# VH-VL binders against RecQ-mediated genome instability protein 1 (rmi1): the designs that were tried, part 3

Target 1, 235 residues: RecQ-mediated genome instability protein 1 (rmi1), of Schizosaccharomyces pombe (q10160)
Amino acid sequence: MNQTTTLSTELTELGVRVQNRWLQSLLDYLAKKHSTGANTTPQLVMQYLVASDIRESTTSEGAAPYIVSEQHNVRIENTMLLQIVRVREIGISIVNQLEYLNDLEELKKLKGQKVIRLVHDESGDEEQNDDDGLTEAQDAVQKGSELKKMCRLILEDSNGQRFWGLERKPIKGIQLSTKLGTKLLVKNVLVRRGVLMLDPNNTTILGGSIEEWDKDYFPKRLIEELKGELSKTKA

## First folded at step 3 (VH-VL)

Design y1 (from x4 with heavy chain G33D; framework fv_axatilimab)
Fold by ESMFold2-Fast, scan of step 3:
Structure y1 (fold): chain C 235 residues (1-235), chain A 123 residues (1-123), chain B 107 residues (1-107)
Amino acid sequence: as target 1 above (235 residues)
Amino acid sequence: EVTLKESGPALVKPTQTLTLTCTFSGFSLSTYDVGVGWIRQPPGKALEWLANIYWDDDKYYNPSLKNRLTISKDTSKNQVVLTMTNMDPVDTATYYCARDYYDSSGYEAFDIWGQGTMVTVSS
Amino acid sequence: DIQMTQSPSSLSASVGDRVTITCLASQDISNYLAWYQQKPGKAPKLLIYAASSLQSGVPSRFSGSGSGTDYTLTISSLQPEDFATYYCQQYDSYPYTFGGGTKVEIK
């Protein structure tokens, strides 16, 4: 296990503590793929790690040291590796978010249908190109990109513990379209009323996703979830 | 235009409770992530942060004051109230309230301050 | 608690001078720093936020710089109305803490 030991040490310096069994399985896969010995780098391992479920791929050493939801005004000084379960925008009404997301869904459908109508110099067909709706939906989506105010996250550690994270200061890459299963490194973070207080200083986005969580999620399943939340509030 | 104004007693006797009211206009404490804080300054000394309250009723206190502080808000009246128990002559200071403003880039500061109210603690 | 140390505690300067005031944090505050100006008998006024962002309506002769634990307020050409006490404040973590102040007085 000399190779796994070397890679594990290098990954730990990056803030990631991998399971030996997971790493060995990856190395076996890579060797078989090349039908010879593979020369594996930490960067290549990271590509697979950020697409994995950290409950399976990483050790408890990167998990929260206690039950976060029960803590108030406690600082977690050590680095935690976390994955995003859900993202919500709490600074904007659900109604306004649904308007934006429905417009985005329409744009996806129009793109898939390849419905493009061009103004022709000679035809006088300008009027016939008026009502494809694409420009109006695109304008709404561009307007909506300015609607980011404050995200609330459901985060999960390597032990499967789930807790809230709140974006107290804007973090580039955290938004409603952030993929489910995206990996974060969080260090020296304050826990307030069971919620991690996230900011650019204490949060590093590693990226990635969990395909089974993120498949068809944005914006289709997110729209369905938000409609459900809105209905329960009014009921 | 945003304004804040402190009100309360000018003189408090030792061991009594101080109650200060901050009345503001030009913004609402129901606005997402806006807050109001209290800061004091003893004569000739530096500024000392006391407490903050936010739009969601979340509250923070300076731990050096050992549970002497209570902060509350009345959103409908545009008021924030600070109470401080067991007053001592060393608590003699000008007390300010200020808006804790979070801009669209996520940076915050006490951007607008009240004029301050002088509180003297003496028998 | 994050300790904020300002230097100098006071300085004497003439109109037209370049003035620099330093603020040191006991730990990294990642540019979550504001600078305030306070004239005698008046409330503080916000000058700079996010270490280097000039507050609306503040003259361009004021500027902030720095990162990590070391921050500086600069007044490029001191005016008569700039004689005041200046305070830095971190808002990285609670409790919010202020520096001890720097009194800028006439030479």
Scores: ipSAE 0.000, ipTM 0.449, lowest interface PAE 12.8, mean pLDDT 83

Design y3 (from x4 with heavy chain G33D S105K; framework fv_axatilimab)
Fold by ESMFold2-Fast, scan of step 3:
Structure y3 (fold): chain C 235 residues (1-235), chain A 123 residues (1-123), chain B 107 residues (1-107)
Amino acid sequence: as target 1 above (235 residues)
Amino acid sequence: EVTLKESGPALVKPTQTLTLTCTFSGFSLSTYDVGVGWIRQPPGKALEWLANIYWDDDKYYNPSLKNRLTISKDTSKNQVVLTMTNMDPVDTATYYCARDYYDSKGYEAFDIWGQGTMVTVSS
Amino acid sequence: DIQMTQSPSSLSASVGDRVTITCLASQDISNYLAWYQQKPGKAPKLLIYAASSLQSGVPSRFSGSGSGTDYTLTISSLQPEDFATYYCQQYDSYPYTFGGGTKVEIK
């Protein structure tokens, strides 16, 4: 079909190579939703793509070559589409990270408690306090983005291959709160000992997430994972 | 965590209008991959789909009840409201709201449901 | 409207049994079928979608199969927590329609 061919071509120009079956299924879904003359744009398809699992939605053409720890000082010139499996901050102690994340979790619980109280209180007198809670949560999120030195990522390609990425220069949008399943375009990247050396010049963040991976992850499950990692450190 | 919760009156008199509110968290009806549906279940009977609303305000209604149903959303409040006019004792049921989600694999389903709210219609 | 017929309407089984529930659509629904589990007094829980895809967090003993008009939910080794009512649902076209349900009871 002409529409699927046109959309596929336009997405390829953006660095995304979609599976024909995935695109056809999406167009069928959208046609069911819209009655007459549904005008599906590349921008709308991209919204669904960044929320997708690239193992299902994209072709192996955008995958990484076989990456192993023996590869050192090898450059991958082609553009790869990757999704984030995990983010870790390796430039700040786990203890300091846990202090921040526990504070953030407490703020989230406080907001939940205010909502519960207001429901039982009918027209509660805490409109001002509810606004204050939201402001505090926003401040905590902002401080979290400031709590950044150097992130190490677990990345996954369309074939399900997983490998390490290391942030050699700060990349805006990469931090502990970055959603799992976020999509990256990586091009002309240096591989050192099997690790992709990421920087703002070779990495473009497309955004998105995989809800199944990210559900209840930040900060609750991340705290649990970090506590487990801390327990392995020699006391 | 994605959660949905139904609220509304437990008792409705025949001929009155029922108004139910679904309040949700963990997602927004401003995204391109989500909708909210209403499903009901009379005591001891099967599930019956009533209506869906999507991020772009597209609305779908069960044709058997379309003249009685109105679905609307308030994206800023994370709420979806269903109204049903001219209530009858046969409309006695538990009413559920559920997220209609187009997932990461490209499949649609009612993946998360509210706990349900029981509505009894009697004089 | 697409009519969904489930069979059986009820069955009695023992822990460890293999349970099979069928769902018949009045027309081809192209695998746009979901299966839900409902325990007394609780909301339905999604088990299977797109006829054969297992929902995250659902035990692997649940599986879906079928195509066209004929679909099956299988529980390979019934556990005590599996005693519930099961519903199929088509989402190929509006209105969305559910089967009549299958109650899985203790023998």
Scores: ipSAE 0.370, ipTM 0.696, lowest interface PAE 3.3, mean pLDDT 86

Design y4 (from x4 with heavy chain Y102W; framework fv_axatilimab)
Fold by ESMFold2-Fast, scan of step 3:
Structure y4 (fold): chain C 235 residues (1-235), chain A 123 residues (1-123), chain B 107 residues (1-107)
Amino acid sequence: as target 1 above (235 residues)
Amino acid sequence: EVTLKESGPALVKPTQTLTLTCTFSGFSLSTYGVGVGWIRQPPGKALEWLANIYWDDDKYYNPSLKNRLTISKDTSKNQVVLTMTNMDPVDTATYYCARDYWDSSGYEAFDIWGQGTMVTVSS
Amino acid sequence: DIQMTQSPSSLSASVGDRVTITCLASQDISNYLAWYQQKPGKAPKLLIYAASSLQSGVPSRFSGSGSGTDYTLTISSLQPEDFATYYCQQYDSYPYTFGGGTKVEIK
């Protein structure tokens, strides 16, 4: 039994077409780590794949065809493996999104200030907005739940081609806080005006991330990106 | 509230050019996923789609009306204009404009329609 | 072009009846189908989109079903205000095409 060939075949049945070099490197790594004892499963390989860059870990067999804005009602029957470059909420104004995201960042900042103050000043000095901060956080969480409507994604295939995906129906796990580099399997998808029309029936979320892309992204860098986008509209 | 209203001539002579304007309020044609379409209905007959224009200025035309249709938008005036050349008595119909809108679930439809404007082509 | 065939072209019904209207597409339209109601002298109104999604403000007695090429609009208990012409429309590909219409008349 050739382990690499067996695993590659099983992963292909799951819609993932790995590079043989990448798979062999992973198997060598797992053997040295001694965590699997040679009982490497497709599920274990998948855990490492979703943390990888698919441009390096997978073959072009899972790539998308060339997608342009003039393509309307073109169906891509084949299963594609894609990674998320960006998530945007397009059903809600940028102003309302920024209000929510700034509230989240301020809550995180406020908690950081409390910790610092407790370490530095044990005299009993209270921050007046401690209770206000908790109430605002609860309001921000409630507001965030109401703010989710429709996400638009920038997706990337194994060849590095980038294109749009639109959440045509809510997909659990797709939201502004979805980690960059998250992997999706997309099958039998309709392209409308160059945009992949995603729904729960044609999209499977495999999870994962690319740490280099996602580091300090949500909500800090997302807020910066949205402010930049808002400034261009002169709203 | 979202509204659309068609305007243009009620009577057109054969071979002339028809120009119709759709004026709307309550939404912007700069919004992602929004479009405006034109649909016509001859008296007692079915609906026929003519043309769509979208937020990114993408334009689509019914190929059965080859070379006769032009659609354009003025986003600042909230207007979409349809031009149809070489009018014929068979083009007598009520002309509607409608918003082609993708809802929060990503599905599109003509969700809000204008009242329609009747155009008669007669010598 | 995708051909949309509605049946029947007309039907007579009484208040309280269950009415079924069928729409057949010449190819798979993947649930990209809308249903419209049109009363004499008025613009069409959207009832159903995505084959089965009820438009806001439309009474729950209206429902849509189907998949692939075969779609159905059902009115579970016909009311006086429901006497109208109904149209299906595919929005899977350009040109967008409508069915020939079904006139629901009082019996």
Scores: ipSAE 0.000, ipTM 0.431, lowest interface PAE 16.2, mean pLDDT 82

Design y5 (from x4 with heavy chain D103G S105T; framework fv_axatilimab)
Fold by ESMFold2-Fast, scan of step 3:
Structure y5 (fold): chain C 235 residues (1-235), chain A 123 residues (1-123), chain B 107 residues (1-107)
Amino acid sequence: as target 1 above (235 residues)
Amino acid sequence: EVTLKESGPALVKPTQTLTLTCTFSGFSLSTYGVGVGWIRQPPGKALEWLANIYWDDDKYYNPSLKNRLTISKDTSKNQVVLTMTNMDPVDTATYYCARDYYGSTGYEAFDIWGQGTMVTVSS
Amino acid sequence: DIQMTQSPSSLSASVGDRVTITCLASQDISNYLAWYQQKPGKAPKLLIYAASSLQSGVPSRFSGSGSGTDYTLTISSLQPEDFATYYCQQYDSYPYTFGGGTKVEIK
């Protein structure tokens, strides 16, 4: 049995159906460039997969079936691998979200300025003190001010098909700060008028991201997107 | 935002050891497929690769300089350190650190570079 | 070591021109080739990886082609911000090696 075939079989047990071309490319990369190539495990492959674009790394067998917006109720029993294109909070007004996000961006800029200033001064010991009052206060603000009521997602499958997902019950790890390109396994999901009805029982978060999509996204680009959406609503 | 920044002495005397630190943000060296490399460029000349270190602590050195180079990482501090012994005036160059990333497309490249730090070797 | 030869070393061009830069490897590098742009006093910027893949955020006027030992970077319609030095780099094997660079100057 070829190593590629064995790994493909084991990854399928985890709900992931990889392209043989992608897997062989990864194995070649690891064998040529890294000493770990000989000891490649399904867990190691998964670490690379969650950072990949599933349109390139996975097969159509994990894709969503054809979904029509007019379909009233249908259940998709099979497991689908999906990546997050966008997250929106629909239970909180855009105005209130922008207030929170602008405050968060200002706090991040202040922290960045302080770190640069300390490095410029060549004060290594002072970097340890960044974790004192200021960093602790910022962590408390982030945790206490996190906005979460009901998220709506734009999801993409291995064929590049996009469709809506709606959080019907809170799913831990789904919020405005969730990285773009995060991978989800969705199984036994109800579809209502083209929207996947997500809950903790039918959705597993694998993690990861697509760095190219997520670069400078939260909160900077999200703020600009929300301002644009607010403007169109008022027009 | 992914950023890298080089730091170290601007002036080094011949025969001394150069130590350069690359401090980065927006990614972790614990991430699979990520590495950091050092590249230098003498004034008016081409780029020359020096060394790479990866998430799994694999290290690679330019053979022409291998006996002079040491690369190490501190994942908790988001830092990569390059040490180069027995400096000579011909080693005068701008030194860059850059991320070597096997990412979403399944191909590696030096995708993000630091601003560079100029090191002059003179007495 | 794999030697990378770029041609030309420099060229003069006008806005709107089609610019072609060639990179020749001393042996087959199986498309493990990247192209970088460097403006005076600045760090290099990745344009192309895997010989023909466009880096995110890079304008579509940049394209890469080639295979084996012969590779080309093309700028289909040169813009004012494109005046820079361009470098190819092989990453098929260690040590990684760069071409000598091609300076694209305003005419």
Scores: ipSAE 0.313, ipTM 0.680, lowest interface PAE 3.6, mean pLDDT 85

